# Designs tried in a protein design chat: VH-VL binders against Interferon-induced very large GTPase 1 (GVINP1). Part 4

Target 1, 242 residues: Interferon-induced very large GTPase 1 (GVINP1), of Homo sapiens (Human) (q7z2y8r1479to1720)
Amino acid sequence: DKRLFVLSILGLQSSGKSTVLNALFGLQFTVSAGKCTQGAYMQLLKVEETFTEELGFDFVLAVDTEGLRAPEHSNKSKDRDNELVTFVIGLANLTLINIFGENPSEMQDILQIVVQAFLRMKQVKIFPSCLFVHQNVGEATATDQTMDGRRRLEQKLDEMAAIAAEQEQCLDVTCFSDVIRFDVNTHVYYFAHLWDGNPPMAPPNPRYSHNVQQLKSRILMTATQESRGNIMKISDVKSRVQ

## First folded at step 5 (VH-VL)

Design y16 (from z3 with heavy chain S52Y; framework fv_zimberelimab)
Fold by ESMFold2-Fast, scan of step 5:
Parts: C-alpha cells; structure tokens; sequence
Structure y16 (fold): chain C 242 residues (1-242), chain A 122 residues (1-122), chain B 110 residues (1-110)
C-alpha cells in the first residue's frame, strides 16, 4: 500500500559502509530489520509524515550486503559475491558503491563484480542509478580526492567494463558509460577524512560533514525523480525477496 | 561553453533589499556536482565570498553576511539569485556570480560572470 | 583586515621572476590543500590561474606555478611579461566550510 524507495549499499567488509549508512539515515526510526535469503541485511526506515508528499514515498528500504570479501579462492568467492551483488542492485532504486582506501587489488575486485552486475542488468532492461563513495579511514591519499583520483577511477571502470563485456559477450560495450549512465565528476563522492588525527583527539572535519550533506541531497533528489515514474510498494519487495 | 551572466538593478537605496540573478547558459545547474556562488568586490578593494547554493537548495553563507543574505535556485530557469537585505553604502560593490569547482581538494571558482556594479545611494 | 595576508605590491622587470606570498593559519591555508590564485586585469572579472595549491587549468601559461609550506602559499611567475601586470588574489577553504581571500597584490612590470 505504501510507497517505497530502495537504497542499496555495496562494499567490502572493511569498507566502513555501516558508518556511512548510520551517518546518512541513523537507526532511530527502523520499523523492521532482517536478513533475506540471499544474505543481504534490510532495514525499513519510516519517512516523516511532513515529507512523504514532497518525496513521493513513505519508506526507505536500506539494503546492506554481508560484505564482499577479497577472494581467497577466486572462482568460488566471485560466484557467491556476483549473486549477492546482482540481487542487491536488482532491488535498488539507487545503489551506493562504497570503496575503502586506495588498495588497487581490493578496489579492482569490487569494481569488476559491480560492473558485471550492471552489465547483466542492462541485458534484462534494468537501468539502476548508482553513486560511488570513496573512503580512506586512517589513510589520506591526496589523489583519492583530486581530479587525478577521479580520472583514475574512470579509467579503472572502463577497464573493468571492457573485461566484463568480453566475459558476457557484449561486443558493443567498450567503456563504463556504455553500461550505465555515469559521470565521474558528478557520481563520485570522496570522504578521505572521516575524522582527523588519531582518536580520541581527532576534531570534527567540517568538510566531511559538508560532503555527507551533499550526498544526502543527491540521494534525496534521485529518490524524488525516480518516485514520479518508478514507485515500488512494500508488497512488491516481499515478492522479490521470496 | 558554460557562461554566467549577472542581472539586477545598478542602484539601490539604503535600507532596501538588493536582488540579483545569475543566468547559467551552456550547461545545466542540476546536471553536475557544483556549487553556485556569489562573490563581491567593493571599488578599489579585494574580493569577499558571500555564499553558495547547491542545486538541491542547500546553502552556506559568509557568517558576516548570514543575517542579511538569502540565495535561491530555480532549476527550471537555470538561474540562481541573491537577496541582500537592509543595504548600506558599504554594500556598494561589483557583484560576481561564479561556479565552485569539484569537491574535496578541487575547490576553486571558475567560470565567473562579468560582474555587475551595484551602488547603494539615495 | 583581509583573512589571508599578501604583500600590497610587488614589481619586476620583463624576463625576471617574482613570488607572491599568501599567509593564513592552520584553519585555512595550513589545514587544507584548497588554495587557488586569481589574476584580475583592470575592469575585468578574476581569472583562475592556479587551483589545489599547484595545479594549472588548461590554457594557463607554465610560467605560473604554485606551492605551499606550512601556513604560507606562494604564486611564482617566471619570465615576466607586460601582460602579467594585474592584481593577484589568493583564496582558501576554511575549517568553517567557508572561503576567504587575501587582500590582493598589485604586480607592476616595469
């Protein structure tokens, strides 16, 4: 009966994605929470009555993965992670892809799985929205926040798209923008400074708070735009989870 | 190519409200991760940041002007506007609109409008 | 009083190099790598010359370079030309999520 906006969050277990989720939405008004059959965790959040008419939805369903693990044995781990990621992206109106640090190996693994999932969604005519959140808790690399960092991410996404396209036999795909609508300048948020200094003496970083507000605004705008044509009902989610 | 153009009255009486509008062309205010900014320059003096707005309506203002300033955005017209209340002779300045560049390390002002002179006088 | 301190004026002859300093605190120039420099010719809007301390936008001469040490950022112009005669302003992000400018430096090329 009620209208639902589905927000999915993907990331490695050590990516700090639960910190981002709590910073964005908190847990105060969760009306239900649980684990689905595919291993994702879901939390249903009630939208304040004064905003439901403006936003076009009554609830936010936050979907978090158990954690994508760097593959210890590549074939088996990737198979399980691909199923989880495909399921989570398939449910979502918007997917946040949370990247932690500048470890190229771990970043490459999650990007490959995500790009492959988006490519598979494209084949069945599902075009979800996505945003990238790049965090460096305890490690601040300037390139992660600069234009150079954005260009490097775009280059990696294009490389992963080419690889995924060959594996899925999609010869018309050569770069990430062929897979999904993506602009590295507007779809990537950098959070190098979750907190400054060594705890407990780290002062609040005003820029981090500003970036959180900007991300919230982008999520809200996306939710409002999508609600005008792609409203989901709570009963629809139950059908998809079973 | 992206261009910004200020418009509004060149003369405002003391105690009245100054209203300026910036029209953005060659790009969309809502199609990007940018802030839209007002900066002023009194004659013969330096630059002073006034405030900015994100296309969602989120604003941040210079604390010295916060009680008198409102910035708003109209994405359907591709415009953003400045209202400055209770003006005085010290508010006489060239007023520029500008785009604030990318997030995190990349904050800078580019492009700028040509500027519009506002004189506060009777 | 400007938030960031610049010398009021500097001068040089064609072909020489000059440096303009911009001094702040740990809450602005010293705390962040978000320092930019702007050139303003008489009667014109400011033009971006340097961003992120040392990066040049496309179209800006490699004679312009930027650096930072502690709380002081510097703009260096090598091979001075008559067209470089202008006012130069530094700008920095602050810990209050605001933006501040220096008082400006008048460069004379004579």
Amino acid sequence: as target 1 above (242 residues)
Amino acid sequence: QLQLQESGPGLVKPSETLTLTCTVSGGSISSGDYYWVWIRQPPGKGLEWIGYIYYSGSTYYNPSLKSRVTVSVDTSKNQFSLKLNSVAATDTALYYCARLGYDSEGYWFDPWGQGTLVTVSS
Amino acid sequence: QSALTQPASVSGSPGQSITISCTGTSSDVGGYNYVSWYQQHPGKAPELMIYDVSNRPSGVSDRFSGSKSGNTASLTISGLQAEDEADYYCSSYTSSSTYVFGGGTKLTVL
Scores: ipSAE 0.000, ipTM 0.408, lowest interface PAE 16.5, mean pLDDT 73

Design y17 (from z3 with heavy chain V37S S52Y; framework fv_zimberelimab)
Fold by ESMFold2-Fast, scan of step 5:
Structure y17 (fold): chain C 242 residues (1-242), chain A 122 residues (1-122), chain B 110 residues (1-110)
Amino acid sequence: as target 1 above (242 residues)
Amino acid sequence: QLQLQESGPGLVKPSETLTLTCTVSGGSISSGDYYWSWIRQPPGKGLEWIGYIYYSGSTYYNPSLKSRVTVSVDTSKNQFSLKLNSVAATDTALYYCARLGYDSEGYWFDPWGQGTLVTVSS
Amino acid sequence: QSALTQPASVSGSPGQSITISCTGTSSDVGGYNYVSWYQQHPGKAPELMIYDVSNRPSGVSDRFSGSKSGNTASLTISGLQAEDEADYYCSSYTSSSTYVFGGGTKLTVL
């Protein structure tokens, strides 16, 4: 029975999961066949033997929820999406919330579902680790756009948290940081798109950018700390998904 | 109450640059909750979105117009402006400025200016 | 740029209900809940009637309602009145972070 780190990625269509995973691990993993269970696509990634001692785990289980439906759908469809997101967040050691573009309003549907799931988890005293990854930010004015994006994301998260808290009668919750430990300056990472108008670049190259290195360091630090304090094994995950 | 008012020339010659300004009154353009948009309507035809700007200067443009359009914002004057280069007769239209609102409910254009007619003719 | 597809015209009699469709793709109407509807009387600026597919602004009659199914959004006007005679435009957010308007529908109240 080997040691496992579960990494979940939440996002709408075309989330860019492979780009994120390649940027984080490069050739430090080999990919197994994927499988779909309870609506989540799961893929096991074997960590190369030279890195398993450094990282503290032998495998990464990547969980993808691409294909989430919008909240305007029927209550039955919405309940399914809420159930799926709650399952995925509960399964994961770390959840990446993938935002495509420079505006949090573009991901409003996923953010609403995610905030509701986090509030639900808080009520049962489960506090998941969460990072926001914002992809496809323009480089020419990236600093200004990134600052505006972070501010708008924080505003949207706070609005959704207040609404969810009122619905659930949680009088002590007024903003997103009351739901989960969140700092917009340290829990949000931006990836500029490098290939627009240029030839495609090898997936490992993005890991050399400052933001990619910081995201990688945070993920690996979280994974290492989790594995030392509360190690998860493949048999544990198998029983949770069956 | 919040009001938007377009201003600029009613007549522009072909190949010249059209410049229009939208003055915002009754509210601040520096609000983080809104984008500021230009929309046009050729006589007897439908609406065409041109672009929008955030008060920080970040812009988004209609791809069909992107090579000719620049939208800018002047927060000190509470104004935003449209420059359309190399105009042709097909750019003759009523030009509107509008606030693009968004929140947890969605996106919408409200309020709109009254519109200003620009004719491109030699 | 390809406009969203609306019928060029629709007509009804006072008291009837009419529906105007707005059809796009999964990259606009089908992909997002950010559809709005505008009413334009001759010589006037467009006025917001519906936002976020089905929400009415304060002051808009409850005779106006919106819905969406797949790639098609719909505006329904019940209890049709003479003053409803106008052009109606839909608008949608797109996957390119841009906005697109429908071609417009002329409503005639006979």
Scores: ipSAE 0.000, ipTM 0.399, lowest interface PAE 18.4, mean pLDDT 73

Design y18 (from z3 with heavy chain Y60W; framework fv_zimberelimab)
Fold by ESMFold2-Fast, scan of step 5:
Structure y18 (fold): chain C 242 residues (1-242), chain A 122 residues (1-122), chain B 110 residues (1-110)
Amino acid sequence: as target 1 above (242 residues)
Amino acid sequence: QLQLQESGPGLVKPSETLTLTCTVSGGSISSGDYYWVWIRQPPGKGLEWIGSIYYSGSTWYNPSLKSRVTVSVDTSKNQFSLKLNSVAATDTALYYCARLGYDSEGYWFDPWGQGTLVTVSS
Amino acid sequence: QSALTQPASVSGSPGQSITISCTGTSSDVGGYNYVSWYQQHPGKAPELMIYDVSNRPSGVSDRFSGSKSGNTASLTISGLQAEDEADYYCSSYTSSSTYVFGGGTKLTVL
């Protein structure tokens, strides 16, 4: 049975998730045709033979949500989003949380959804690993990544965690780090625009390319650490997904 | 479902500036998965790509039109626009807006707006 | 002239197969596997039929197929039907990171 690392990506509908997945896995993994299950698009990627023993896994299962919608008054939409997030977190060894652009409202929406989901998982003693990817920030912001920018994101996460905890009557939660292991200096990546030209063959923006390599490195480190602990076999995932 | 619709003047005088707007409905223009493009078709002739824009405001233009063309995006209105300066009779065409999709294996224009005819004459 | 060369017209009878060629250079069709095809009915906007040389979007009949050899991409339509009568355009990426189109081919179904 082959070893499998499950990587999930969460984001609002049309938030650049496919761009991140393509940038991360374009040349390192061979890909198979995707499959949709419960609103999640799943793609199995084969790790090159030369890396399988070092990494401790043979395949990566990339799980992309079709797209989470911005909060609205529909109970049916809310139930769908909750089911997708629960399914995705339940499957994943690592979850990427994709935030798009510099619109504060869109950042608020995605953070609200994911923080609430992680708080619910904490209540049942599930502590998933996560990384934040902030895409399509201004070049100045991406170039001048500072402690101030990272602290603003941390402040928003702490605010959302406090609000969610109050709604759920969780007295032991005052900040996001109480919900999940999180370090704003190592778990957040800021990406400027991906391409210096028209897709699909435009060269990567040099700053974007550097940040992609940093994110790849972090994903591989996390996957390697997971393989030394508890990593799934493909048969285990198939029995749960199919 | 996602729909694109062009709007603007049907008649423009030579040497003036042509301005067209594309309104996107049923989806967000603030999407990193897509670019937004203008393509034109002179009567009885083929298609010509004019330019592309990403929701950040980054633009790419057809070199033959680059000195005269500006594409802009207004994410708050879910719209993007084309300005073509110093128009001549040869700029008479159906103007389409479209979404540009892509992945590691290719690109595609889908969906397209219905197109708007712009005639340049005095 | 159009950057990519297509025959001005092609014709076939219902049930037959036809092929439309799209010829470029090593700086476009020959240099990349980034070719798409569009169908345009009179008075309508173009519709995507094929992308990435041979991929069909959902909703497009499997009677439509794409291929490429050297500097020439081809669209093949099998089991011709009256509703296939339209203009067909190819498009390719270029070494200048731009997009070009063929001159178009009018398909007549007799």
Scores: ipSAE 0.063, ipTM 0.520, lowest interface PAE 5.1, mean pLDDT 77

Design y19 (from z3 with heavy chain V37G; framework fv_zimberelimab)
Fold by ESMFold2-Fast, scan of step 5:
Structure y19 (fold): chain C 242 residues (1-242), chain A 122 residues (1-122), chain B 110 residues (1-110)
Amino acid sequence: as target 1 above (242 residues)
Amino acid sequence: QLQLQESGPGLVKPSETLTLTCTVSGGSISSGDYYWGWIRQPPGKGLEWIGSIYYSGSTYYNPSLKSRVTVSVDTSKNQFSLKLNSVAATDTALYYCARLGYDSEGYWFDPWGQGTLVTVSS
Amino acid sequence: QSALTQPASVSGSPGQSITISCTGTSSDVGGYNYVSWYQQHPGKAPELMIYDVSNRPSGVSDRFSGSKSGNTASLTISGLQAEDEADYYCSSYTSSSTYVFGGGTKLTVL
């Protein structure tokens, strides 16, 4: 039975999630794809044989949530979104939270559900890893903008963690880093536009390539550590999602 | 502020099991930002990583010692422990516990306990 | 044996600069930017001096710097002082998700 690393991607924009997934893996090794009954889109990617021993896994299962907070679902879908997000995070070795733009306030509802899911998982001793990916970062004063964005994201996550902790009666939680492994300076990646110009004729933006390599290195490091200590077999995942 | 302290027997007989405990004070072992590890140093020799544990119970071991070593965590006591089976004279060493920090840019062991000398002799 | 290779000893005079090398393979030092350095005074526990190849933790003198080229990482100590006399160990992450230490280097300040 083959070894599997599960990577989940959460976010509001399907195009933004597709761009990240394609940049990281290129989709050239996709062996199967489809939707599960929970509504998540799953894509199985095969690791090149020469790297399987070094990485400690044979396949990557990419899990993407489709239709989170679509207008047609309104406030009536909040419980559904909560269940879907909890399922997707619970399945993953690593969860990417994809934010389009730099302002975390625009994702208040999704961040609230994510924080609550992580807090509930902490109570049952499940500690998934997460990374934040900000797409479509501005060019002008990008360093100042991303620094302000990091500060605001951290403040919002800490605020939501404190509120969730009081609601769930978790006295040992005061900030988001008490909920899950998180450092705003190292677990948040800002992506400039993929192209330095007008796609499809534009050449790739060098800053985007650097951010992709940093994120990819982090994903591979996390995958390698988790696969050695808590590896999942492909048959285990099929049993849980079917 | 944060300090780690090793405790356990100073003398163990060959073929027996060595058990050491690290007590963490001034901070919580249940922090998601850290792993907790054991490193040893035979007298006059270099450092050797033994294993590490996350507060969830996930463990990572040096392959050279994996068949003989078990690391466990007790979050209620703010402690983690090392068991090394079938000890021999070559297991005589100073044993350190340490916090293992990490991020996408690297990892580091800091702080370290003071170390406890374990002698394996009959 | 997968231990990283360091010179057994180095020496220098006060005010000079010395460099300690740490050589591994493409599966550890050469494959990752995850190298740390530790200083150990006699009878004391090791203390972190450098992490992530070249980063200094708070409180460590800027006389200490780290670098890496290929499979070799280096620790450089400038303006050598008597209190720098100690054993120095490098450490690297490996492709097997383990941590490996160098054999150690004894620094003597003449």
Scores: ipSAE 0.000, ipTM 0.385, lowest interface PAE 21.6, mean pLDDT 75

Design y20 (from z3 with light chain N33D; framework fv_zimberelimab)
Fold by ESMFold2-Fast, scan of step 5:
Structure y20 (fold): chain C 242 residues (1-242), chain A 122 residues (1-122), chain B 110 residues (1-110)
Amino acid sequence: as target 1 above (242 residues)
Amino acid sequence: QLQLQESGPGLVKPSETLTLTCTVSGGSISSGDYYWVWIRQPPGKGLEWIGSIYYSGSTYYNPSLKSRVTVSVDTSKNQFSLKLNSVAATDTALYYCARLGYDSEGYWFDPWGQGTLVTVSS
Amino acid sequence: QSALTQPASVSGSPGQSITISCTGTSSDVGGYDYVSWYQQHPGKAPELMIYDVSNRPSGVSDRFSGSKSGNTASLTISGLQAEDEADYYCSSYTSSSTYVFGGGTKLTVL
């Protein structure tokens, strides 16, 4: 029985989450792939033998979801999104939340669902890890990698946490950092273009490459820390997914 | 088998916006191996690269035209388009769309569309 | 913006060899091995003849060859044929991560 780290990816439809997934795991050895009844797509990836002892796990299970729907859609869509979010956060050791664009109203409902899920899990003493990935693949500049962008996201998360706490009658929660351990300066990644100019001489965008490396490092640190306390076995996944 | 075809108006008035579309057939525009480009040729003169686009929407423009040019892609229609604002008589040219191939050793424009003549006149 | 320098015209007789030069600077032709050549017949779109200085795409006659020395790239056409009569353009990558073309050379086969 081998050790397994579960990484889940959430995002709105057309949020570019497949680009992030490919950048993180494009060259990893895939053992199996498929879909479960909840609408999630799963890929089992084998960790290089030279790293398994240091990381404390043998495989990564990457869970990608069908894109979450915009808040303007029906109540039925919101119920579906709640089901998917609850499933993937509950399954994962680490959840990546992908954001595309800066429309606060579209972001608000999805953040509320996510924050409510984390708050519910905190109350049963489950402390999942979360990272935010913000993409701007259609724009010429990665202006989203600004302190103003981070400040706006933190304000929105705090607002959603206050609303969720009020609805759940939780007096101990006033901001998002009360729900999970979160630092907007280290837990949010902004991605720009892959290339910094025209081929063939154009190098990979240094900001894109640096952010991929930083995100990978954070994932590995989280996985290593989790493997020392609470890691799944492959046999556990078969019983829970089937 | 891969074919590119330009379409748009043959005549545009000064100060208006020129819009051209390139339709790709016989292959997918959604490929990481290629960029898609616009190149123009004023009558009796040489070729000028206008701009490039990757299927994700990333764009690169000729600095001399950057303030007036926008290139966009529609992967669902297998098309990419050029908008050139505030046109003048000096923008009169044959406009070509082309595929930009590359590797670690170089680059090439192949194939090219047939070209469409745009005349800027009142 | 900079343009690459080509002779305005060149001529030769059937069966002879001709060479078309393309001169730039150390910031384009001299700085990189990223030169391509295009053939354009009257009323037609340009067609790729050479890429990466000396590489021929599939379907292009081995009579066409490319080379580079310092800031000058050259296209050589051996065994001239009537159908070679066309305009020829060189293109190079630049240190500004852009593409620049030569002024063009009209080849006449006498």
Scores: ipSAE 0.071, ipTM 0.550, lowest interface PAE 5.2, mean pLDDT 76

Design y21 (from z3 with light chain Y34W; framework fv_zimberelimab)
Fold by ESMFold2-Fast, scan of step 5:
Structure y21 (fold): chain C 242 residues (1-242), chain A 122 residues (1-122), chain B 110 residues (1-110)
Amino acid sequence: as target 1 above (242 residues)
Amino acid sequence: QLQLQESGPGLVKPSETLTLTCTVSGGSISSGDYYWVWIRQPPGKGLEWIGSIYYSGSTYYNPSLKSRVTVSVDTSKNQFSLKLNSVAATDTALYYCARLGYDSEGYWFDPWGQGTLVTVSS
Amino acid sequence: QSALTQPASVSGSPGQSITISCTGTSSDVGGYNWVSWYQQHPGKAPELMIYDVSNRPSGVSDRFSGSKSGNTASLTISGLQAEDEADYYCSSYTSSSTYVFGGGTKLTVL
């Protein structure tokens, strides 16, 4: 039975989350890929043999949430998305939350769903790790990583935490830091334009590549620390995926 | 709904600079992961991609036009513009602006402006 | 000259199926699954009909379908109707990270 690190990525269907996953792990050998539940796509990537002892795991299971915010106008669509997001976060060792653009208010519904899921996990004593990835911000914002952007995200997360606490009847939650341990200065990454050329295929932007390497290093560090405390095996994932 | 509208002179003299502006309405030029594009069509002929711009100012040009073309963006006015230097009669065409969408599996031009006819004549 | 080769014209009768080809090389149509098709009525701007070889945007009739084999992409229109009479253009990505178009095909509905 091999050791597994589970990485999930959440975002709107048009948020570029598959682009982030491909940029992070595009050169790794994919062993298998497929749909594990309605709306989630899984990709199993093999860690190079020379690094498995150092990292503490043999495989990375990347989980992409597809079709979030599909244009369905019924309340049933929101319930489905809430269940999918809760499942995906619960499965993961680390969750990447992909935000598109510089204005978190345009992503309010997704932030609300995500914060609700984290609040539910907290209530059952599950403490997942998360990182926020802000894509398609201005070059100045991505290069300088302005404090204004981080402040706005923190304010929106606090707002969503208050809404989620009301909906989940949790009176002790007043801000996002009551939901999950989060540092806006170290758990948020800002990415400008991915491509240095015409889409859909162009050489990576050098500044984007540098930020991808920093995010990848953070993910690997988290995976190493997580695997030392919580070893997950491929057989364990089968029991979680119904 | 998102709409694009070209504007500029209908007649330009040979050797002068052609300047066209595209105004975007019904959406922000800086929202979403889109490029903004100029495409032209000489009378009775096919389409030719001129250049693309991302709202950050990153530009990509058709190699055959690269020495003469400049595309710029003004996010405060929700506009992007084309400058084509040293025009000749062969630059006579309908000029379209369009949005360039893409994902990991491809690309598409949608929506398009109505097009503006530019005639290069002395 | 156009980078991609299309027949200058095709014709069909109402209710029939017609196919328009778009032929390139291994550095464009043959190398990528990134082909789109546009319909242009006289005096109007082009409109997106197909993207990523075979995908239809919202609002486009399922009578329109796309495919690709080797260096040739094809647009097929089934159940041909009078309003389908238009010029059709294909577009492909290239290995130089550029976009090219075909010369266009005039569809005549007899």
Scores: ipSAE 0.074, ipTM 0.562, lowest interface PAE 4.8, mean pLDDT 78

Design y22 (from z3 with light chain G31S; framework fv_zimberelimab)
Fold by ESMFold2-Fast, scan of step 5:
Structure y22 (fold): chain C 242 residues (1-242), chain A 122 residues (1-122), chain B 110 residues (1-110)
Amino acid sequence: as target 1 above (242 residues)
Amino acid sequence: QLQLQESGPGLVKPSETLTLTCTVSGGSISSGDYYWVWIRQPPGKGLEWIGSIYYSGSTYYNPSLKSRVTVSVDTSKNQFSLKLNSVAATDTALYYCARLGYDSEGYWFDPWGQGTLVTVSS
Amino acid sequence: QSALTQPASVSGSPGQSITISCTGTSSDVGSYNYVSWYQQHPGKAPELMIYDVSNRPSGVSDRFSGSKSGNTASLTISGLQAEDEADYYCSSYTSSSTYVFGGGTKLTVL
């Protein structure tokens, strides 16, 4: 039985999730791909043999959600999204939360679902790992501007946590850090658009390449730490998705 | 090997400001993987976390000390500092600087400086 | 004020096992698997022995182990040696997004 690292990616429609995967893992060999019965799209990627000992796992299972925040806004659609998000977060060793859009209300929608899912998991003493990837930030963003963005995200997360806690009657929760361990300085990555140009062109922003390397390094560091303590086996995951 | 070293005055008068500096050697303070922290230990008592700082300047403080404490970082000197205002005899303690590491499930303080004794007395 | 509660002292003979408890509340030890343990010899800085409840850093003897049940975390030292005589402190992350320490336990090897 081979060692598996499960990476889940959450985001709104057209959030650049495939670009993130390509940036992190390059052209890795895909062993299998498809939708599971829960509605998530899954890809099994084989890690090159030269890196398996260094990383501590043999395969990466990338899990993606489709239809999250679909235009239809029925009660059934919202319930389905909440269940799917909870399943995807629960399955993962690490969850990437893609925030994309020029409209601030779109960020609030995804954060509300994510915070509620983490709060539910906290109640059953499950502590998943997460990283936020914020796209659609100006290429010329200065350090001060990035710090202001981090503070605003923290404030929105705290607001969503307080609302969720009130709805769930959780008196011990007043901010997002009470729901899951979170640091806005180390758990949030900002990128100018992750879109590839048509036709392909060299990256105009050196910061883009640097941020991609930082995110990749953080993901691999987290994966390596997990593999030493409690790595998942492929057989363990098959029982959850079949 | 990464080493942390505290420095500052060993004696401070009541109501004055205590200032301590931690010098990091053998590694860079400009890392997204770590926080840099101050922890104190009054004679014969336990450890108390004072505050943490990220290399960008973001700070987190013990609520009981927040009104009196400021932590700052100087990445060019590979140092971070503690200022504690309006000190009293109860602030007499060994002051440690340490690195705060973390992963998906937790955290740890490692390595620690040797500690510096600060006595508040007139 | 709600610092973690540890026994003031524990003792054992060489070769025996001892356990040091660290009791918090549902807002710290009970809510998070973020518990670490530190060993402090007289005149020395604390040294990390256990992190994340039960993980051992490289270089720490496998005689040291950690566990947690409800609001209480425990450090167990097996095969006691004279060199284990020291003060031991637990630490936990809290629902207030802060870090708290226990009062410390003095281990005496008889």
Scores: ipSAE 0.000, ipTM 0.424, lowest interface PAE 17.5, mean pLDDT 74

